# Designs tried in a protein design chat: miniprotein binders against b1l550. Part 1

All scores and structures are predictions.

Target 1, 279 residues: b1l550
Amino acid sequence: MRLPEELLERARDIHSEAPSHRIKLDRVGSFGLKVPVEFKGFLLLAEADVWVSLPEGRRGVDLSRQVEAIYELSNPPKDPFSLCREAAISLLEKLNYADSSGVSIRFDAPLQDGESLKYYGVEISSIASDEIINKIRVEILGMTACPCTAELIRAYKSSEIAATHTQRSLGILEVSTKAEHPDPDKLASIIERAMSSPLRTYTKRPDEGGLVIRSLSNARLAEDVVREMIHLFLEEFGHLPEDTHILAAVRSMESVHMHDIYAERSFSLDEIRKEISSH
Positions, changes and structure headers below are counted from each chain's first letter, unless a header gives other numbers.
ipSAE, averaged over its two directions, is called F for ESMFold2-Fast, E for ESMFold2 and O for OpenDDE. V2 adds 0.75 times the mean of E and O to 0.25 times the DockQ between the complexes of E and O.
[cut] marks letters that were taken out.

## First folded at step 1 (miniprotein)

Design t1 (at its last look DockQ between E and O 0.10; V2 from the best seeds 0.00; counts 0 for: pae E 21.8 > 1.5, pTM E .404 < .8, other shape alone 8.22 > 2.5, unsure alone 68.247 < 70, placed apart)
Fold by OpenDDE base, look of step 1:
Structure t1 (fold): chain B 279 residues (1-279), chain A 86 residues (1-86)
Amino acid sequence: as target 1 above (279 residues)
Amino acid sequence: SELREKIEQLIREIEKLLDEARKLAEKGDPELLIAALRLRFEAYELALEAWELALKGDPELIRKAQELLDKLRELIEQIEKLLRES
């Protein structure tokens, strides 16, 4: 039901009024929007958050313009990287009172797994102000095998491949950079390679056996996984700006404990290079 | 598949309706555009689900995909109704 235009003309613009308390807000926006995106030839429905800063002298944000900005750019569907960046810029243009804007887009990214598909979680973000910062977070499940238990079993019985417990582990890479968004498939690959083995959607018995043997032969602590993620990241993405910030983390869903093991390192490229060079 | 092609055709139809809604919004009704866009996204969700089901090739899943396609048509009718009521 549309309100009569006459009523709209008489309505004061509440959002442009002075607030009762003159306080700047860092982020005001719409969260949990659904937007179509094109990713690697797939049409996907993504979740999106859009926001802008609000100056101390303005009561509210024009939320309709925010929603319009992201939806206009989503028709036709485009890649989420361009959508994120363009929407962040468009938000600043449409909402000229804002000194910063941001967009985040989340979806499950399809990843080829032999003749089938698996997936990883991805969040692509852009924050616009005097500069544009691009952020990407990738989460993918892998498998870890415990080296400590492996050594215990090896000590108990002589075996070339020691039995050990295995568990699912969630690997996380988050990258914030002034450069373009890093390739999420490459990030996912780094995480998988840092683990004892990847997970598979479908395995035949011989393939499953091979996957387990690989895992047992490549037993890693959660700490080892994080360090390997960092190492592989530096090899692949060492060309990014020195002020690029990275979070590398793993959550191991331990199979012998009621709790998970977590390890992380946050760093800039400059910081970590200095650290490694000092040893 | 024929079903996929039908879904894609319906998506194109929705896009045309949205273009019409945009033209109306330019005349002073931005809320109509937002409403139409919301319906489009719901329609895309249904279309994607129907597509996924159709790709599996199971007769029961194909039936389910057809049901979703019918819902998609209903959403198109809702968009058309919004355009008429504007």
Scores: ipSAE 0.000, ipTM 0.183, lowest interface PAE 14.0, mean pLDDT 81
Fold by ESMFold2, look of step 1:
Structure t1 (fold): chain B 279 residues (1-279), chain A 86 residues (1-86)
Amino acid sequence: as target 1 above (279 residues)
Amino acid sequence: SELREKIEQLIREIEKLLDEARKLAEKGDPELLIAALRLRFEAYELALEAWELALKGDPELIRKAQELLDKLRELIEQIEKLLRES
């Protein structure tokens, strides 16, 4: 049938047509795909985004090929870091017209919490072009104790270990590097160690006193938590390439009736080393 | 369980979509091949939802969901082959 063949030919060419406005697009893709991953022996549900650049002379992207690239690599499930990197490379190979591609994968990572598990947020990305940039963001909750309140109570009660209120704080580390993604558990550990105490999913009676004492003994300003995170990061990951970029941040979790406190610092390893050596 | 019933429902929906896409591809009609490609994406979404539910269940449910994903990949390869050969 010549008519159906002509229609198919026209339909097949829509993506390769020139657009009405010849403007390059940086990211065109499929966002919010659900992908199974295997992480440290756990089978987890992850959310993935895939994209490529689209040159100014091409009207549309081959969406089916984008989805295919990550789905093929996700069956059977495998570790999210390999999936992320391999999918980014596959996208650039399958969609030859693009000069860059990217994949992001988000999941809740399990951590051993005594005899139970707790979870922290992980988002990884790989961006491929003439080189590969790997990015990881880790978010984990901890406890902070206000040093101003702790000092006031100490002075009033005249005790060596003062009581204060504690609050949940979200610690954030983001790392962009040409090296492999840093281990998310180590990033989570850095964040928790910088806080006044870790946040537990289940606190046994013997552990409750210890958490309170640790929190009061480690009362810190949000600013000091960020500084401690940076210090601990440099001790563990100072070997990464000097153009590695880091963001360290803390957000105190307050009720709707109070304002959140936020502190952050971004830096490259080269930048922070020069800053520290000048003091 | 409720989880098993949800997965079985999704499996039936995916099988229906695969059957429709296969019938469209066998016709060879250009517009039907384009429609088969769109059904492929819908089936992918449903298959991943079935996989998500299976992760809450036992390994048998996970295996069933994987079989559907494999069948979906085969269908997609067949449709792409037809489009290249046209």
Scores: ipSAE 0.000, ipTM 0.129, lowest interface PAE 21.8, mean pLDDT 72
ESMFold2 (binder alone), look of step 1: mean pLDDT 68; pTM 0.536

## First folded at step 2 (miniprotein)

Design t2 (at its last look DockQ between E and O 0.01; V2 from the best seeds 0.00; counts 0 for: pae O 20.4 > 1.5, pTM E .405 < .8, unsure alone 68.161 < 70, SAP 76.896 > 70, placed apart)
Fold by OpenDDE base, look of step 2:
Structure t2 (fold): chain B 279 residues (1-279), chain A 82 residues (1-82)
Amino acid sequence: as target 1 above (279 residues)
Amino acid sequence: SEEEILEKIYELLWEILREALELAREGDPEAAYEVARLIFEVLRLIEELARKGSPELIRQAKELLEKAREKLDEILKELEES
């Protein structure tokens, strides 16, 4: 039953009313939307969050308009980078009372692994205000081998390749920049290369042995992985604006402990360059 | 109108895509991705058709749609047998 239009005219616009408390809100929106995106030839159903700021003099946000904004742009499906950026801009245009908007799109990105697929987690975001900030977060699992245990075993029993414990480690790169979103595949590659070895979706028996041997031969602390991630990032993405902000982190799911080891560094490109040059 | 028909087809394809993706989460992700790819290709062709009005594009779109349907049916059968 559609309410008669006449009743709508008599109804107070609750969203436009003054709030009881005049307080600005930073983010008001719809979280957990499902939107289709095209990524590397795959059509994916991504999770999306959309939001805008709310001024102190407005009681509520027009949530329906937010939903409309992103779905209008998602039909036909497009790349998540363009969708994110365009939707953030569209939100500001449609909700003119907002001084800022944001869109986040999350999905598992496919990576070719031989004849099969592996994946990494990606979150693509854009925040629009007087400027547009693009953010991308990549999370991918790899394998680390502990150099400390390896050294202990080597000291105890003379061996060219010392046994050590291995574990899954989650590598994280988060980049915020005024430039275009960095290539998530490149970010994922940086993380994998920074670890002792990548993970494989499937291994043949000879390949499994080789993977483990490679990890043992490239034993790294979580701290080593983070430092290597930063190094590789600078080599690949050093051309980004100096005010670009990066978070590099690793969570090692230690196989000998019930807890995880975590290491991180947050930095701007300007800051880290100065730090490295001072050494 | 041809435009209304195309819009309806577009809506239906989106519904099928959503269903396929939901099924993929519960079943074979690779098969679901293939279906999704095919549907996306059909959607692209429909858009191109809307712009150009080409009978050949219509034919291609129909062919791809049929392939997508067949693949979806295969996925559904596999899911029912699992």
Scores: ipSAE 0.000, ipTM 0.146, lowest interface PAE 20.4, mean pLDDT 82
Fold by ESMFold2, look of step 2:
Structure t2 (fold): chain B 279 residues (1-279), chain A 82 residues (1-82)
Amino acid sequence: as target 1 above (279 residues)
Amino acid sequence: SEEEILEKIYELLWEILREALELAREGDPEAAYEVARLIFEVLRLIEELARKGSPELIRQAKELLEKAREKLDEILKELEES
């Protein structure tokens, strides 16, 4: 049905009305939008969420203006980090009653895996207000060792090599910063390198008939992977602003034996440096 | 005694583990994982034994170790022949 211009203005007036309850809302928006992006020469289909704050005196938000903000910037497809930041700014400009806006973009990023290609999960966001805060989360599948197996062996023979169960696990790095988003390939590389480190092993006593005891697989305990991720992150990204916040985590993808494992540490750069320097 | 039987089970576990470690270094790590999975099941039964103290759990652990040994030998044979 066509609406005359006068009726269209009344429809817009509904959004500007005072609500029955004058309560501010933090996030009002459109979630699960499909947007094209160009990442390192690849054309990818990403999923986006867009939102703004809604002041206590305004009843609703115009959904079409939110979709317009990101859709117009996504044609032609461009770098998802630029799209994310620019869309957040555009939302605040188009919906001038809001005091903050946010955009999240999720996609699977390609990564070289020998001579083939694999993918890892990326979610970025930008939250605009008086300043812009950029967040990136990278998730990549790898292998970790189960600590329960190692503890049982240690409990029965303190000098024996730890037998380890390997399991599929998800390595996670999440960074929130006032600087530009870190390169996701570097974050993924940090996770992969942390997971690919040698197992913690105990050497059987040297005079055991020339027996050579080697690692069962190239995997670490989840706790040690998280510690290694932090170490490698600090080497690569220690230059970021001191109030940059990081979460490093490993989550079991496979609950076959003993227990699901989850290990995490969150920190700011300032906090972790003080912690390390105290030892 | 259960402690003596448990020590013998652990000696067999170390033997199988040594061969699985060689598979992880020299062979296909997925084949070594199959053997390691059987070892993990034995370790689970040993934990239950420490809590329960049952001769049936000890018998099941021994049976599982024998299966793990046979599987390891099969995997080593296939790797050698290919």
Scores: ipSAE 0.000, ipTM 0.138, lowest interface PAE 18.4, mean pLDDT 71
ESMFold2 (binder alone), look of step 2: mean pLDDT 68; pTM 0.510

## First folded at step 3 (miniprotein)

Design t3 (at its last look DockQ between E and O 0.05; V2 from the best seeds 0.00; counts 0 for: pae O 9.9 > 1.5, pTM E .666 < .8, placed apart)
Fold by OpenDDE base, look of step 3:
Structure t3 (fold): chain B 279 residues (1-279), chain A 81 residues (1-81)
Amino acid sequence: as target 1 above (279 residues)
Amino acid sequence: GDSKVEVRFEGDDPRAFELALEFLKELAKWYGAEVEYKIEGDTLEVRITGLPEKIREYLARLAKFLAEKFGVKVEYTIEEK
């Protein structure tokens, strides 16, 4: 039932009243919104989370204004990076009681794979306060081949290309920076190049064979993949601010075990440069 | 485009209706489409006229998502002229 406008005018603004307990909240918002974005010529429906801080003297946030902020900026559809940053700023402007805001946008990014498309996971975030911090998380599946088993088989059969078990591995790069969001396709490329081989959505039989041979010839531990990701990241993105924070990780879904192998390194650009220079 | 989309939401959450309506209005603005809507009781009916064909699936998916997220029943029809 639509309440008569007269009743709405008389209704107490519950959100603006003092709370029973004067406690600041860090994040209050709407999660799992759907927003259109334009990404590299594709119109995609992304999931979005929007939030602001809530001061101790205010009972609730104006959730409708949060939703309005991101949807207004989504018309016409724009790139998710600009949308994320602009929405975070707009939230602070529209909700002037907040000292911080945040936006997160998630979607599967299309990546050309021959005549087909494959996808990788992307989460783009911006947090606005006295400064703007941009965050991007990229997840892409690849394939790893075990070097340990390969070495054992090589020792036994004396073959140049040793058989080994292969598994699907999830590579993760998360970057937090005061600069613009790094290019997610470049991040995805780094992850794929760090693995034994990429995955393909569509393979003809010869292509499948080639992919497996590539994997076997480039056998890597999960630890090797993470180190290679870091190396390639520094080569491509070494120009980012020194306070840029990176998480590089791999989750290998091991084919010979019931459990996954996980490896990660968290670091700032300053920290990792000092570490490498000390060797 | 001469497509007509009719979406009916049924549920008791007024926030769902507000969000759905705002979203559909905004989508309509992107394409210069006309929006008509009616709220009666626990029902929101939205009619959008003049959407391009390519947006049909998108609107339908969006409507479905909103419905699922808020636990509302969604019915939609898409007519191509």
Scores: ipSAE 0.008, ipTM 0.209, lowest interface PAE 9.9, mean pLDDT 84
Fold by ESMFold2, look of step 3:
Structure t3 (fold): chain B 279 residues (1-279), chain A 81 residues (1-81)
Amino acid sequence: as target 1 above (279 residues)
Amino acid sequence: GDSKVEVRFEGDDPRAFELALEFLKELAKWYGAEVEYKIEGDTLEVRITGLPEKIREYLARLAKFLAEKFGVKVEYTIEEK
């Protein structure tokens, strides 16, 4: 059954009323929307969240305007960064009672891997108020090899065995900045270069052997992977504003343990430069 | 709801039909809509019921984009019962 549209003239507009408890809300929105995006020539299906702040005197948000804002801009599909920023601005314009808005867009980004593709996780956000804050999070799997076990095996009776445990490790870079979003492929590259070895979609035996030998030759603690990610990030993105915030992290799915190891460091560019220059 | 949108794609690349169908199914899933489809030779027909009015308009624009992207013809109708 569909109700007659003429009832709209008789019904109260619940959303525009004052609430019984006058408490402002920071984020009120629609989460998990599916939107198409075009990223580097690929047409991808992304997941989006949209929200606005809600002042103490307004009972509810106009949900149809939120959905309208992002879907109007997603046709034709465009790059997710433009969509994210433009939708955040459009939300603030369309919902003029709000003093801030936000849009997040999540997708799996393709990355060329020889003759095939692999994928890594991307989440971007744009938060609009009197200024725009852009955030990007990149997650990509790599391989790590434990240097402690490698050293122990080396010392074992002058062993002929060059070995250590290897495992998949999830590298994470998250950047929040007033500048444009950093290129996710560059962030993914930084993470992969910090690992003991990249992971491949498909490897024949000679290439697989080389990959394993590379990882053994480049054994790294999870902590040192994080430090290397920071070093490489500063080389590539040290030009960003001083108040840019970064989180660098690794979750290592240790093959010889029942649990994961996790290492992270968050910092601003200003903070880390002062720290490095003091040593 | 018995409101219905129908999209028909015609072309000579069956993989294009599968990609178009995947996008339409994901859109419908988000809104809790029902999807029925049929592939006959060079045609893909998709029927979606239960979409809100603004989303039906969005679907029409998206179907046009998919047709241009994949190089196929598209026809669509929107019925409200």
Scores: ipSAE 0.012, ipTM 0.491, lowest interface PAE 7.8, mean pLDDT 82
ESMFold2 (binder alone), look of step 3: mean pLDDT 74; pTM 0.683

## First folded at step 4 (miniprotein)

Design t4 (at its last look DockQ between E and O 0.02; V2 from the best seeds 0.00; counts 0 for: pae O 16.4 > 1.5, pTM E .691 < .8, placed apart)
Fold by ESMFold2, look of step 4:
Structure t4 (fold): chain B 279 residues (1-279), chain A 81 residues (1-81)
Amino acid sequence: as target 1 above (279 residues)
Amino acid sequence: GDSKVEVRFEGDDPEAFQWALEFLIEMAKWYGAEVEYKIEGDTLEVRITGLPEKIRRYLARLAKFLAERFGVKVEYTIEEK
């Protein structure tokens, strides 16, 4: 039940008061909102977080204004990247006591997988202040095949058996840049191409056999998957600003172990180019 | 009585119904509104009590968009005292 709206004119505006302890806050907002977005012809129900900074002299944030702002911009539904950036700018303008704002939008992106669809995780952010910084994180599952076990089995009676263990691996690319968000499908493609094989939503036995054979012929350490992700990223996105920051990572759910293997590298484009050119 | 918004979707698209229902329930929670819903065959009915007028207008526009996009029929009514 809602209270009558006319009471707002009689009540103190608690939010605009000074707090008893004058301490600025970096992020004050509404997290976990459901918002509609349109992505590559698909209508998705995304999850959004919105926030602003709060100066030491202001007691609270106008929460209703934040929530209304993103819903106003989400109708009709539009692409999540425009929504993210426009909402961050709108929050900073509407809540003029703030010196920064932010919006995050999370969704599962559909990807064509033969005659079926599969999905991968996407989270985008836009942080607005004097400038706008855009961030994207993509996560997608693939298959890896262990080259160490493959070599041991090969050495047993010199190659009458071609086998190794395979497992699911989660590949991760994060990009933070002043440029526009990279296309998430291209990031997902980079991750999948770095793996031993992609995962499929549906396979028949002959196709399943082919998938496994492909993974065996492309066995890779988790470390080398990360290196390949970086190589492929530089090939496609090396043109981004030099201070663009990237994290590339793999978490491998090893089928013969009780624990996962993890490898990661973070870098700026400037840093990685210097590293590569020194060899 | 309180203002009510009723939305009725009709069509054979259970994924669209789940999408619409999840969104309407989450929006209602945010405003502390009451939600009642009923699914029978190819029909989803949702009743929401206690939404602000601006949000009720938003829902009307979104309902028309959803009907066009999912290829389902939608009817809505707003009851006020």
Scores: ipSAE 0.142, ipTM 0.622, lowest interface PAE 5.4, mean pLDDT 84
Fold by OpenDDE base, look of step 4:
Structure t4 (fold): chain B 279 residues (1-279), chain A 81 residues (1-81)
Amino acid sequence: as target 1 above (279 residues)
Amino acid sequence: GDSKVEVRFEGDDPEAFQWALEFLIEMAKWYGAEVEYKIEGDTLEVRITGLPEKIRRYLARLAKFLAERFGVKVEYTIEEK
């Protein structure tokens, strides 16, 4: 049903009324929108969240304007980085009572794996206020081989390549910066290189054997993976602003336990540089 | 359902009548009911056939809304078959 426009003029604007309790809200918006994005030549349907702050003197947010803001910018489909940033800015322009806005876009990013595709999870965000903060979270699965079990087996039976248990491990890099969003493919590559081996969509027998041998030769604790991720990140992205914040984490789905092993480090670039330089 | 609802609106507010008519048409559509209507001067008459019993609650809300907001009098009759 579409209401006559003339009736809307007679209706009170509920959203503009003073609330019963004068409290500012940090985020009010629409979550779980579907928006088209173009990423590496793929047209993807991404999930999006859009929000703004709400001042203490306003009862509600004009949600329709938020939805309009992102969809106007989504036609034609564009890269999700530009979409996030531009939509965040547009939200502040359209909703002038807001002092901050935010957009988050989530999708599975295609990644070439030989003649096939694999994927990694990505969440791209922008938060606008007096400044723009860009955030990106990348999650990709790899494989870890346990060095502890390998050492036990090596001690039991002398071999250059010791058998050990292997498991899938989820690597996570989250970056918040005033600079442009870091390249998610580079972040995914850092995570994969930090693992004992990457995962493959398919393997030929010789390749599979090689992959396993590689993993055994690069046996790493979850802690080792996180430290390696940080090291590789600093090499690739050390040029980002000093106040850039990073979360590096690994969740190892241990094959010998019912539970996962988790390791993380949260840091700013200035903090971690000081730490490393002190050694 | 096999209920017949007749609704009469009285008032000098064509916008209110349009809203009321659209509201009733939309409700009827949800239930696969048929709608007939007539507008004469300051009177709108709407006949809806095939509404379920729960329509009574919607008519009551409509009547209250129109009366309070637009000064429109709403009368309705529900005949259950």
Scores: ipSAE 0.000, ipTM 0.159, lowest interface PAE 16.4, mean pLDDT 83
ESMFold2 (binder alone), look of step 4: mean pLDDT 71; pTM 0.654

## First folded at step 5 (miniprotein)

Design t5 (at its last look DockQ between E and O 0.04; V2 from the best seeds 0.00; counts 0 for: pae O 18.7 > 1.5, pTM E .545 < .8, unsure alone 61.945 < 70, SAP 70.847 > 70, placed apart)
Fold by ESMFold2, look of step 5:
Structure t5 (fold): chain B 279 residues (1-279), chain A 81 residues (1-81)
Amino acid sequence: as target 1 above (279 residues)
Amino acid sequence: GDSKVEVRFEGDDPKAFRWALEFLIEMAKLYGAEVEYKIEGDTLEVRITGLPEKIRRWLARLAKFLAERFGVKVEYTIEEK
């Protein structure tokens, strides 16, 4: 059933009224939208959230304008970074009562893995106000090998035995910056290089043995992985603005435990530089 | 419903058909629209009812893009009452 359009002439515009409780809202929007994006030659189906701030004197937001803003820009499909930034700017322009807007776009990014593909998680955001803040979060699985067990086994009979437990670990890098979004492939590479070994989509027994041997040669605690991620990040992205904020984290699905291990460090670039240079 | 769109894809690329079908199903979910589809040989046919006019026009533009991007023949019909 579609209601007659002439009712719009008689109905109050509820959204433009003042609310009974004059409280500013930080994010009012539409979440879980499906949008097409083109990422490095791949056409992907991404999930998007769009929102604006709502001033204390306005009762509601024009939700149809929000959805329209991102859909108008998503066709033809284009790279998700341009879509994210342009949609955030368009929201602020179209909904001029807001003092900020935001767009998040989430997708699984393809990554070459020998002759096949594997995928890692990407979420980007752009928050627009008097300036734009860009955020990117990358999540990718790798393999870790425990150095504590490796040392115990070595001490048992001699340094000739190299064995320990291995497990999947999820590495996370999140960057908030005034600069352009960092390349997610480079962030994923930093995470994988910080691990004991990468995970593969498929391996044959000789290749599988090689991955295990490599992981034993690079045994690392979850804490070590986080520290290495930070080190590698600073080497590649140390040029970003000093107030850039980073979160580096690892969740290790420890093969010999019933629970996961988690390590995390958040910092700004100026903060971590002072910490490192004092040693 | 009182409005519908029919999209027909023709081509030999199974990946293009899967992407198009997944996308159209997700779009239909956003608007509470019904989707019916059939795959026969090198053809995917999709019928969607209950989409707003702006979204039907949006889909027409997307169909043109898909044809150019994948080299796939795309036909569509928009019926209004």
Scores: ipSAE 0.130, ipTM 0.595, lowest interface PAE 5.0, mean pLDDT 83
Fold by OpenDDE base, look of step 5:
Structure t5 (fold): chain B 279 residues (1-279), chain A 81 residues (1-81)
Amino acid sequence: as target 1 above (279 residues)
Amino acid sequence: GDSKVEVRFEGDDPKAFRWALEFLIEMAKLYGAEVEYKIEGDTLEVRITGLPEKIRRWLARLAKFLAERFGVKVEYTIEEK
């Protein structure tokens, strides 16, 4: 049943009323929308969140306008970077009472895996206010081998390649910058290169053996992986603004324990440069 | 109508061709399309038949991406019958 449009003229605009408590809200919006995006030639159905700030003098946000803003820009489908940025700006234009807006888009990005395809998780965001801040989060699984156990086994039984436990590890890079979104493929590559070995969707016996040998030959603590990610990030993205903020993290799903090992470092580019230069 | 997509890849990386071809085959299978291909030297030719119009355009874009990722030249034609 569609209510007659005439009833809208008679109804109070509840959203524009003064609230019972005059308190500003930072984020009000629609979460878990589905939007089509074009990413590297793939048409993907992504999950999207859209929000704006709400001033103290307004009871509610015009949520329908938020949804319209993102879908207008999603047809035809476009790259998620432009979609985030343009939608964030459009939200501020359509909702003139808001001093800030934000858009987040999440999907699994395809990634080459030898003769197959694997994926990494990506979340692309833009926050608009007086400035536009672009954020990207990349998550990809890899493999780590423990150097401590390897050393213990080497001490116990002399071998050229010491056995050690291996496990899946989730690597995370999150970048917030006033520049354009960094290339998520490059971020994923940094994470994979920082681990003992990448994971493979498909392995033949020789390939599997090689992957394990590589891992054993490049045994790394979770701490080592994070430090390596930071190092590789600086080499690839050192040109970003100094106020660019980075989170580098690893969650190692330890195979010998019931719990995970987690390591992280949060930093700005100027901060980490000063730290490295001081040694 | 028997819609045909013809894609030609040109490059010197046989691994790239294999990856691209496997991906296109999998994608075509998802939509019940038929795939024909041939490799001659530095050229991979792929013909996909029986795709809906929207899917054909998508596959063409995918082929372009695959080529760009591997530094391969891509040409494609979409015939609507």
Scores: ipSAE 0.000, ipTM 0.140, lowest interface PAE 18.7, mean pLDDT 85
ESMFold2 (binder alone), look of step 5: mean pLDDT 62; pTM 0.465

